# VHH binders against q9xw16: the designs that were tried, part 1

No score or structure here was measured in a lab: all are predicted.

Target 1, 132 residues: q9xw16; the task's number for its first letter is 1
Amino acid sequence: MSGWNAYIDTMTAAAPSIKRCAIVGAADGSVWARTEADNVFKASEEELKTFVALFNDVTQVPAKGADIEGVHYVVPRTEESLIFGKKENTGFFAVKTKSAVLIAVYEGPNEVAAQVRKAVESMQTYLNNAGY
Below, numbering starts at 1 at the first letter of every chain, in headers, positions and changes, except where a header shows other numbers; antibody chains are not in Kabat numbers.
F, E and O stand for the ipSAE by ESMFold2-Fast, ESMFold2 and OpenDDE, each averaged over both directions (binder to target, target to binder). V2 = 0.75 x the mean of E and O + 0.25 x the DockQ between their complexes.
[cut] marks letters that were taken out.
The coordinates of atoms that the task and the answers printed are left out; those that the model quotes come from them. Centres of patches stay.

## First folded at step 1 (VHH; framework vhh_7pa5_2)

Design t1 (at its last look DockQ between E and O 0.22; V2 from the best seeds 0.00; counts 0 for: pae E 8.3 > 2, placed apart)
Fold by OpenDDE, look of step 1:
Structure t1 (fold): chain B 132 residues (1-132), chain A 126 residues (1-126)
Amino acid sequence: as target 1 above (132 residues)
Amino acid sequence: QVQLVESGGGMVQPGGSLRLSCAASGFTFSSYAMSWVRRAPGKGPEWVSAISGSGGSTYYADSVKGRFTISRDNAKNTLYLQMNSLKPEDTALYYCAKDSGPPPAPPLPGSYFDYWGQGTQVTVSS
């Protein structure tokens, strides 16, 4: 088990509405850790490579949306290090650190989104402060 | 069994330098990333630096970037930390830690690393 699994567990514990999540390399989309078993994060390496590249120019993402695990999400807005998407009662938050991208896919009403964002951004802050 | 033995600590004045070593045994050294972690008195452990198994990738906490250099000799199963421009706030017990996963992850609250050495004391004081 990767040491990064502890980070996955931390995020999922902080936001129970997170169904799947992953930590990937910002440069190449390589998977460092992901939820497994019944909640396996299913994005392919190729898809993740494409996804992390979105952070090269986040301003273009709202126009075209983002794909995760073969699902297309509408991206209402982006920030420099944040991409979030929505699809029906699901969504995702993706944040970029110095060297990683954290992706959390959640299910539930809009009210749960705030908790998911907080969990992911808290981890983002932690990793950034640690130099990651 | 996994063994990690740190050495090279000591007392230096601010601006001084030290070079820490960690002798590793009990596992395939080159297959694992390694980290340095430090614990100052009254504080929790702080991740300092990490290096990939091959040595091709290095990582540093912001607090030590530009001052510390991590390296390894896989032929000797040894991890190193060159510490330059030392500051009083660098005073701590420094641990060598076996890291898992690519790339090495910084410690989270609680026990993150599977194996730590006994530590070597670094004291920076006038």
Scores: ipSAE 0.039, ipTM 0.326, lowest interface PAE 2.8, mean pLDDT 89
Fold by ESMFold2, look of step 1:
Structure t1 (fold): chain B 132 residues (1-132), chain A 126 residues (1-126)
Amino acid sequence: as target 1 above (132 residues)
Amino acid sequence: QVQLVESGGGMVQPGGSLRLSCAASGFTFSSYAMSWVRRAPGKGPEWVSAISGSGGSTYYADSVKGRFTISRDNAKNTLYLQMNSLKPEDTALYYCAKDSGPPPAPPLPGSYFDYWGQGTQVTVSS
């Protein structure tokens, strides 16, 4: 959607290590916006429906991992509204707001993970305060 | 035509204060959320703060919380940013922006906005 594309741009500007990201509906995984063109976020809606449902009980996620973009990630850590996944030199942070899930996939050394987490959590806070 | 004119920038020492103003015309100011966005040299735009059309809800980036206060005067069509405890990393060109996102997207800074002002320079240095 038009307005949501600016959110994608804001997150990637805040953390340049983010290679792909998306904003999806928390209830059904529908894509509100995502990175496009040369760095398209390539998750199907069925995969995203399964992914957002992980937030219904984040305590189960470390035991089984998470799939996004057809990639299986080890999930070493979850919090009530945050899932962190790792695979080799890539990872993701996903955070849930009242209405949405923000997903950021990054590539690079582990020291950039904190920057990615801060970017998604800042947007999470903003959307929650706006009622989203 | 929508017009946004920022003022109140300048050079201040670390720990100093500035108050930015943004004069708006060409639209019903009270109907739109407004934001402050800044651009440091060599960097992309960074959202700073937003305020709802009525002024009832305010939002801040973590880097400025507790130091900056956004406000608006809808009778004067003016947006404000009070900046206290300024740091060298606050050095940037500051823009006000009119939010135009379609539902369900809330207001947000960056390329999302229809209109930007010309900016007002804030420099924090000894």
Scores: ipSAE 0.013, ipTM 0.250, lowest interface PAE 8.3, mean pLDDT 81
ESMFold2 (binder alone), look of step 1: mean pLDDT 80; pTM 0.808

## First folded at step 2 (VHH; framework vhh_7pa5_2)

Design t2 (at its last look DockQ between E and O 0.02; V2 from the best seeds 0.00; counts 0 for: pae E 8.5 > 2, SAP .726 > .668, placed apart)
Fold by OpenDDE, look of step 2:
Structure t2 (fold): chain B 132 residues (1-132), chain A 126 residues (1-126)
Amino acid sequence: as target 1 above (132 residues)
Amino acid sequence: QVQLVESGGGMVQPGGSLRLSCAASGFTFSDYYMSWVRRAPGKGPEWVSYISSSGSTIYYADSVKGRFTISRDNAKNTLYLQMNSLKPEDTALYYCAKDSGPPPAPPLPGRYFDYWGQGTQVTVSS
């Protein structure tokens, strides 16, 4: 295995609470890699196109929430390159790099969220440094 | 071209032992952290262990501490995983993974890899 799938596997290995994960183009939501098989990331490219566009004005996202895989999440707050959402014992972290958006959907108590965030932000830093 | 070829897997009874090897080529092996990652059926990958370039820094997942030993021979471009006291829950496809960071790779809470081998199957059952 090589390429973007390796980064998917890296994130999922770093945070066991991640159930599904994707790396998509920041410009158009095109899927570069995603979890598959029993943990298939189900968001369509149309949905992802809408999702990545949220990063154009993150300040408005808390007011309207965010949808991933047909699920609506409450977004408590945002940062310039970070959108995260919550729904019951599930949530997501999405971070933007120079050219990509990394999305991790997780399941578990609030305690696991920190590890998920750390995983995606670490990857964000790595990819940014690598020029992606 | 980077190549990682795992070997040494097989079927063993609980309490048994196996020694996995990973033959690396296509890069300067001694400059990179190396890891073992496993994937059980229906589950995502689990980080098992990593070892720094020189072997001075080692990590084990809690699930394998005291039972598994990671090592490397930089002269032979080979990574090893000695697995003792194997359990059924150790059943998985075991991958050798190359750190993606520039050499030497710094220790990070999460390691990132750009190449994985094809994997070697380990099955623990009575």
Scores: ipSAE 0.013, ipTM 0.294, lowest interface PAE 8.4, mean pLDDT 89
Fold by ESMFold2, look of step 2:
Structure t2 (fold): chain B 132 residues (1-132), chain A 126 residues (1-126)
Amino acid sequence: as target 1 above (132 residues)
Amino acid sequence: QVQLVESGGGMVQPGGSLRLSCAASGFTFSDYYMSWVRRAPGKGPEWVSYISSSGSTIYYADSVKGRFTISRDNAKNTLYLQMNSLKPEDTALYYCAKDSGPPPAPPLPGRYFDYWGQGTQVTVSS
């Protein structure tokens, strides 16, 4: 494999509750890879540019929430390199690496959210150690 | 079938130079970014450099900046890596890789990739 799509496959295999995910550039939100076909990650370029900029000051995100794929999420908590969003029985985790933002959208109760978080944070650590 | 064949490795003293070549076939070479990746004994793969399809955009890992120069000849379907001021830490099996977009992904650990050649061994030892 010659691109980032193998890492998409790795994350979706690690946490089956992930329905859609993407790896996007941290500077501009450009899509490096995403889930495709019936599970297409459908965020626009402008939406992703706005989304990755949230990591410039994560402390302001809980007050305003976050939008991805045209869906508005409340953000119950953030950490320096992590944003957790929730809407009804769906949610997302997003983590920032040196060069990228990993976004995973999942469905299910709060019990599956820990699996999703662990999958994205494991990949975050791996990519940071690899210089990405 | 995509094929990548690396050559130009060998044994060299510290401070020496080598030039690696990668002969590409089975695809339109000029359409793709190309990368060099190395694997030292007992270590995982390390990305070294990439070059854009036209050759106009080049990136190096910090460990090789100022010592290594990537280049390509699209008329000959060949990728090059000029390695100067070699150090024992540069000892590794060097692979060229076909890259479909910037920035390149690091190779998956333990995976076998059809877009890699056999590699060419570089050994820097006194």
Scores: ipSAE 0.013, ipTM 0.177, lowest interface PAE 8.5, mean pLDDT 82
ESMFold2 (binder alone), look of step 2: mean pLDDT 78; pTM 0.790

## First folded at step 3 (VHH; framework vhh_7pa5_2; also named t31)

Design t3 (at its last read DockQ between E and O 0.34; V2 from the best seeds 0.00; counts 0 for: pae E 7.2 > 2, SAP .724 > .668)
Fold by OpenDDE, last read:
Structure t3 (fold): chain B 132 residues (1-132), chain A 126 residues (1-126)
Amino acid sequence: as target 1 above (132 residues)
Amino acid sequence: QVQLVESGGGMVQPGGSLRLSCAASGFTFSSYAMSWVRRAPGKGPEWVSRISGSGGSTYYADSVKGRFTISRDNAKNTLYLQMNSLKPEDTALYYCAKDSGPPPAPPLPGSYFDYWGQGTQVTVSS
């Protein structure tokens, strides 16, 4: 069991709308931890490698969108360390730390997005301060 | 019983160097990430650096990045911190700490470390 599972649990507890989430290496998309059991995060390593590479040039992502778990999301805008997408009543937030990318896939009305964002950004801040 | 014993502290001038050591016993050393934490007078504990159990991954606080290097010798059950270009702001009691979780995850608030050493004093002053 990875110590990163505790981070997964922390994020999901902070935002109940999160259905699946993962913590992956920013350099190569290697999975450090992910939701399992009833809500398995199913992105392949190859997909994650491609996804984390989006942070190399986030300015291009809105034009192309982003794929997670084989699902294509519209990306309205990006920030240097933030990519978020929407698809109907679902979406995702992905934040980059010094060494990791945190990905949270959520389901619900648009109003739940704020809580999801807060959860992942709080974790982002913590990890950055911890040097990760 | 887990034991962590720091050494190598001392007084140096700004720009000087020190090398800290931490002798660990009472647990499978290579199975746990280890960290250096420091506490300056009047301040709370500050995480300094972390190294994975295997030594393959290292992490640093922004305040020491580029100046400090963490390493470990698993055969000797010893953790090291090479401190270069020391500044007065680096003055603190330095602790080695055993991570409460498996590597590579950093500690979460409230459960940062299982065990701390007694610390070794580092004083940087002209």
Scores: ipSAE 0.079, ipTM 0.410, lowest interface PAE 1.7, mean pLDDT 89
Fold by ESMFold2, look of step 3:
Structure t3 (fold): chain B 132 residues (1-132), chain A 126 residues (1-126)
Amino acid sequence: as target 1 above (132 residues)
Amino acid sequence: QVQLVESGGGMVQPGGSLRLSCAASGFTFSSYAMSWVRRAPGKGPEWVSRISGSGGSTYYADSVKGRFTISRDNAKNTLYLQMNSLKPEDTALYYCAKDSGPPPAPPLPGSYFDYWGQGTQVTVSS
């Protein structure tokens, strides 16, 4: 367990605007690690299963948006392995690797989104190179 | 008392094959995922492959995918790694590791698994 928690810490340190994040299995949404304590990532198993399935066809996501932690986000941008969601002063980036989905929920204005994206994409690249 | 003993290493020419074995004792083998990890000379650990406790799910590092196959025999408490199309960059000490939860993370600088053996050396050279 403790190996995956280090990746959570790495992402939150790289982009301080990240308030909650998780690494979940791409096939089933099972939680491999998540932020805990004061900033617990609260998504249910049912939500996570639905959420990771969005990556089956990301082109359909902007029309319908995405839900995580009981919050509905508009999705202004997707790429083959990336979903970006917005809700008022919060947002998320989610990226898919071979075996996992990385989810980072951030708070702050749009100006900080680039740092969050860099953090999750750097981890995506590393995990893909490791076969995850 | 957990014990993991690797074997099957050796010297092989590029393009060759080897099959590694890991004999496990001191825990209920079928209840835990297992991984292969390697350390090249002068480098830190690199995760190679993982298999679920039942054997139903397998995972591979991109550098070995399509060339290596992880398997297990739960009746014999033995983990295997079939390595084909070996390259000089595969030269390393290979060891097996016990996993206690979700798939093991690939190592970060300074990261290690809970338990692994002493390793078996694989050398790929002309």
Scores: ipSAE 0.036, ipTM 0.454, lowest interface PAE 4.8, mean pLDDT 83
ESMFold2 (binder alone), look of step 3: mean pLDDT 80; pTM 0.810
OpenDDE, look of step 3: ipSAE 0.052; ipTM 0.367
ESMFold2, last read: ipSAE 0.013, 0.014, 0.013; ipTM 0.261, 0.383, 0.241
ESMFold2 (binder alone), last read: mean pLDDT 80, 80, 80; pTM 0.809, 0.813, 0.810
OpenDDE, last read: ipSAE 0.036, 0.038; ipTM 0.380, 0.362

## First folded at step 4 (VHH; framework vhh_7pa5_2)

Design t4 (at its last look DockQ between E and O 0.25; V2 from the best seeds 0.00; counts 0 for: pae E 5.3 > 2, SAP .684 > .668)
Fold by OpenDDE, look of step 4:
Structure t4 (fold): chain B 132 residues (1-132), chain A 126 residues (1-126)
Amino acid sequence: as target 1 above (132 residues)
Amino acid sequence: QVQLVESGGGMVQPGGSLRLSCAASGFTFSSYAMSWVRRAPGKGPEWVSRIYGSGGRTYYADSVKGRFTISRDNAKNTLYLQMNSLKPEDTALYYCAKDSGPPPAPPLPGSYFDYWGQGTQVTVSS
């Protein structure tokens, strides 16, 4: 659909445990690209708008958690541009770039989290260097 | 056919200023984000700055923040780069580049911008 789909493919290829992912506008949560077909990323526009706003003050997020695709995650860790959520054998990494938020939802044991984080942060670095 | 023609380069002393221009044609200028990219001798291309179609959002490389200002005049199909407090390390060939769309996706790793001009030389030296 768009050039951003290639970035979705790149992230999912880098971390096979990623089940769904999306690239959204940091300002409004608008979807630039997302996984589709068998693994559709199903977060609503309103939900994404709320989600990206969490980056305005990440310090409050661990206390209240985060919702993605109608699922509530506990948030064990936040950084200035990173939100890590967890629920049972699933979780997500969300990272903020200059203009976007990358969201990767994964499934698997705790050991897979490192690979998912690496994939998303690598993309974050690339996009930041490109001015996105 | 997409055409990008840069101008305004030259030689200046450290601390000096230059204003680059890029005349664009062959596409709906206002619909695309535009960037400045530079290439220093012996180095790969370095992204410098980006401005989105509306002109409302601008971004800068850390190396030029506070010194460079990107702007555009959509009525004139022209992109600008105001460069102040120039440093020797700013010496490079500066290119105007067209991004892929709104929102433009940057090129995948190993790729570069779809279209850019021939460049204008900026030399900062005492």
Scores: ipSAE 0.049, ipTM 0.350, lowest interface PAE 2.5, mean pLDDT 89
Fold by ESMFold2, look of step 4:
Structure t4 (fold): chain B 132 residues (1-132), chain A 126 residues (1-126)
Amino acid sequence: as target 1 above (132 residues)
Amino acid sequence: QVQLVESGGGMVQPGGSLRLSCAASGFTFSSYAMSWVRRAPGKGPEWVSRIYGSGGRTYYADSVKGRFTISRDNAKNTLYLQMNSLKPEDTALYYCAKDSGPPPAPPLPGSYFDYWGQGTQVTVSS
């Protein structure tokens, strides 16, 4: 009972406001798993490679923002292993583990954002403890 | 409709061999990693082996390394497990499971595979 698709299901169950999400390799942005079908996560491989590289120095990200799925987000601030972005009534949270970056895109006001953040950070902690 | 159908189980003496097969349909087989998982009598599921969609990367639980070989034929939508040097502790119901994740994903607490087969019984006894 392993498989990166199950981790997508776990995160979306924990935070139903997540509209799309993905688990990608931290080194190269390769997609390990993502939401599919009606909620397909549409970021290109080139976009994901650029996105995961932002974690090389998170302190420089607020100055330029971030792009996911062709959408430009304002990044108000970052934390050691967390980047989050805002645009209108949508946003994203992205966290880095030892081997991966977890990305969750959601819709809703700021009060919804806390649930999304907790879901990705809980998975981040689990994967880090498992050596990923 | 996704379907996974295991076959090739049976009864064999210790030291013997069996080859399990899993026929897959209803999805693009070559795009997904596949695993074998087993459940011994009275025990929870135990991951056995994984192979990625390309067939180039394989992984094994320590308990089966050197004895079991996972393979796939993407043209036939079929997953295989060659089991050699079988031991009584290999007795279990063996399941084919669809997953993805190129490297091996760690097991989650609980079962979160997308789809499971019906299982094929392997019994190793004198």
Scores: ipSAE 0.021, ipTM 0.347, lowest interface PAE 5.3, mean pLDDT 83
ESMFold2 (binder alone), look of step 4: mean pLDDT 80; pTM 0.819

## First folded at step 5 (VHH; framework vhh_3k1k_2)

Design t5 (at its last look DockQ between E and O 0.24; V2 from the best seeds 0.00; counts 0 for: pae E 8.0 > 2, unsure alone 63.9 < 65, SAP .745 > .668)
Fold by ESMFold2, look of step 5:
Structure t5 (fold): chain B 132 residues (1-132), chain A 126 residues (1-126)
Amino acid sequence: as target 1 above (132 residues)
Amino acid sequence: QVQLVESGGALVQPGGSLRLSCAASGFTFSSYAMRWYRQAPGKEREWVARISGSGGSTYYEDSVKGRFTISRDDARNTVYLQMNSLKPEDTAVYYCAKDSGPPPAPPLPGSYFDYWGQGTQVTVSS
């Protein structure tokens, strides 16, 4: 949708190391918006349904890891409403709002992870305050 | 054919309460999120509240949070807006809407809704 595409653009502009990102429904993983064109976010609906369900109990996620776009990530830590996944020189941050999950997949050294986290957490705060 | 019919609007004094109803037909009501919007004279429609298709998640615009409650009764195909502690600033025509996809991001034009009702007038004046 064009309104949610602006949120995708805002996240990728805030953290240039983000290579792909999406906003998905927290209840069912349905895609509200995602990066497209040369950097399509390509997770399946079944994968996203499983992924958003991880937020039902984030304390179990470090033992299991998480899959996005057919890639398995180790999850070294979680926080309330946040999952951080890592694989080699790539990673993701995912945060849950009242109605959505924001997912940002980045590439680069660990120094860029803070940028990515800040971008998704800023959007999480905004959407929660706006009732989303 | 989707139909939405709002009711319950009235003239009330500041501090008063009203419950708005929106009767829905022509679709599988329990499968879709529902919203309330309002439009004051001469202004654009603005978002008020949203309830998920499952009924498990509710969301509110900051100016109404703590005063308004959205709910749904899937057996009656009806969504409600309980409005407490009404203020003159709440004066508007209130509309319900059926979402046909992901909710519009705030702030947005209302271009993502398949259908609107005709609205119900709420006036808060002393």
Scores: ipSAE 0.013, ipTM 0.216, lowest interface PAE 8.0, mean pLDDT 81
Fold by OpenDDE, look of step 5:
Structure t5 (fold): chain B 132 residues (1-132), chain A 126 residues (1-126)
Amino acid sequence: as target 1 above (132 residues)
Amino acid sequence: QVQLVESGGALVQPGGSLRLSCAASGFTFSSYAMRWYRQAPGKEREWVARISGSGGSTYYEDSVKGRFTISRDDARNTVYLQMNSLKPEDTAVYYCAKDSGPPPAPPLPGSYFDYWGQGTQVTVSS
């Protein structure tokens, strides 16, 4: 997982408001890398399995929201490979690549959301181009 | 040292069932995902099934979905492959593998590696 840790570091560096993030397998939610230590990403494999399955039909996600790390987020809208949610001064962005799902949980005012989205989408693009 | 010992392979008729076992040792079994692979004569080794360390996630190759079930018993350090509705094309040596991590992260190759057992022969023939 050491190689993927570099991607975690890259995302967190690109958006300081990211508190926790993870890279997981799109097929099964297996954890490839995640923030650790003081900012440990706490989602269980079972939860992640359920979460990544949301991408099978993103159109239904806004109606029911999404859960990450036991927290329920309102999902205003979705895109084919993007699910994002909000809860008070927190939120998440999750993007799907060919093989992975990148999840970033952030904290801060609404203004920081754009930076978080950019960070994860940039990574998404990179990984897609790399065949991942 | 990682040790994986497969067993349960046999000759069965089409439509038959087998359960393969893989006894693992030399590592904290419950902490690692496990995989089954198979290799038919003259063909490349192909992925069959994976189960996460917690057992909460399973994934299957398309050709075996609905027929094969991977499971694990962490108390016994064993991973299983229940094989139902066997077909001649399932004939292969089946290997158990310890999943050492996620696929390689680009551009860092070589970060993904599996430990293999000796395999067990499954033959499906009339």
Scores: ipSAE 0.125, ipTM 0.541, lowest interface PAE 1.5, mean pLDDT 89
ESMFold2 (binder alone), look of step 5: mean pLDDT 78; pTM 0.786

## First folded at step 6 (VHH; framework vhh_3k1k_2)

Design t6 (at its last look DockQ between E and O 0.07; V2 from the best seeds 0.00; counts 0 for: pae E 5.6 > 2, unsure alone 61.9 < 65, placed apart)
Fold by ESMFold2, look of step 6:
Structure t6 (fold): chain B 132 residues (1-132), chain A 126 residues (1-126)
Amino acid sequence: as target 1 above (132 residues)
Amino acid sequence: QVQLVESGGALVQPGGSLRLSCAASGFTFSSYAMRWYRQAPGKEREWVARISGRGDRTYYEDSVKGRFTISRDDARNTVYLQMNSLKPEDTAVYYCAKDSGPPPAPPLPGSDFDYWGQGTQVTVSS
């Protein structure tokens, strides 16, 4: 998937606790790149369309939770362009840029969640500054 | 097959203007976003501007915003960079690039050069 795969590689290298991640279109959830092979990010197109629409009103998301890869997550907090989901020893961070949503699924204790968040927010900032 | 040929680079005085052109061939030009990048002496290559395939969305790096304008002419398979109020720090080799795949990605510092032209030198000095 060409130049977007380098961004997947950059995020997984920055936070090794990320097990799967994807970059998807903010308008329609179309997959621009994702982890593949042994670590396939398996969300369906229909699920991703529903997921990216959560950013239309993040204040409603804590009441509903969020689904990714067929897994339901509790969403304890959101920010204008960030959704954090948690289930047991796993979680996700998703951030929206102007054109994309970055999704990172991780596992580990709360201490690793901060490094995952930092990795996706750094990429969010870079893409926004690059006009994406 | 893809060919990108930049032109219009020159030596100009501070405050001057210059228009760069990039002639494209070997692909369906109107289907792809196009970008300008530059590499100044001693600096990493950086993106300057991007224009969508439809031509209806443009994006600029902060230091050139308001001074540079990217545009495209799909009938001529050409993308342009109008550069006004030039400063010595704009001195660089300017590159045109075709993005590939949906949707286009910016290059990471020191990363991939899949479809680039030879570049055109812009020098701003007295």
Scores: ipSAE 0.020, ipTM 0.352, lowest interface PAE 5.6, mean pLDDT 82
Fold by OpenDDE, look of step 6:
Structure t6 (fold): chain B 132 residues (1-132), chain A 126 residues (1-126)
Amino acid sequence: as target 1 above (132 residues)
Amino acid sequence: QVQLVESGGALVQPGGSLRLSCAASGFTFSSYAMRWYRQAPGKEREWVARISGRGDRTYYEDSVKGRFTISRDDARNTVYLQMNSLKPEDTAVYYCAKDSGPPPAPPLPGSDFDYWGQGTQVTVSS
């Protein structure tokens, strides 16, 4: 899993507003890497299993929202490989690759969301091109 | 739904050869490292071999190095274990496992979450 920590570092460096992030298996929600120390990503694997399953039918997610780390987020809309949510001055972006889901939880005004999205989508593209 | 189905287990004489197969489904096969484990009666399950998602890296338990070869066919979603120069000590149920992720080195048993098949019996006896 140590190799995947570099991807966590890359995403967090690209968007300073990211507080916590994780790379998980798309099939089972298993944690490949996550932020640690003062910014531990705390979602359980059971929760993540449920979360990654949302990508099986993203069209229903806006109606019910999404939960990460025990926090409920409003999901304004979804795309085939993108789920994002908002709660007050926080939010998340989750993108799906061939085999993984990248999750970034951020804190800040709406203006920081674009940078967070760019960070995770850039990683998404990289991993997809690499076959992951 | 991840599914792994092992086959090819048989009774063989010492010095014989056997090829095990594991058919995988329910995930993007080529993106995940695959593993073979074995468990002999009264012993703990031990890892035998690992192959990276791209198939460019293979790892083996010391006791099987030079005798066993792990390979994969992504077009068929299948991982293989070619076993040569079999010994009675190789007698075990052999399991195919899907890695939870593609770490750079093979983990010890129990250190990572894996999906397992039902196993296939290999018996080496004169």
Scores: ipSAE 0.043, ipTM 0.412, lowest interface PAE 2.7, mean pLDDT 90
ESMFold2 (binder alone), look of step 6: mean pLDDT 77; pTM 0.775

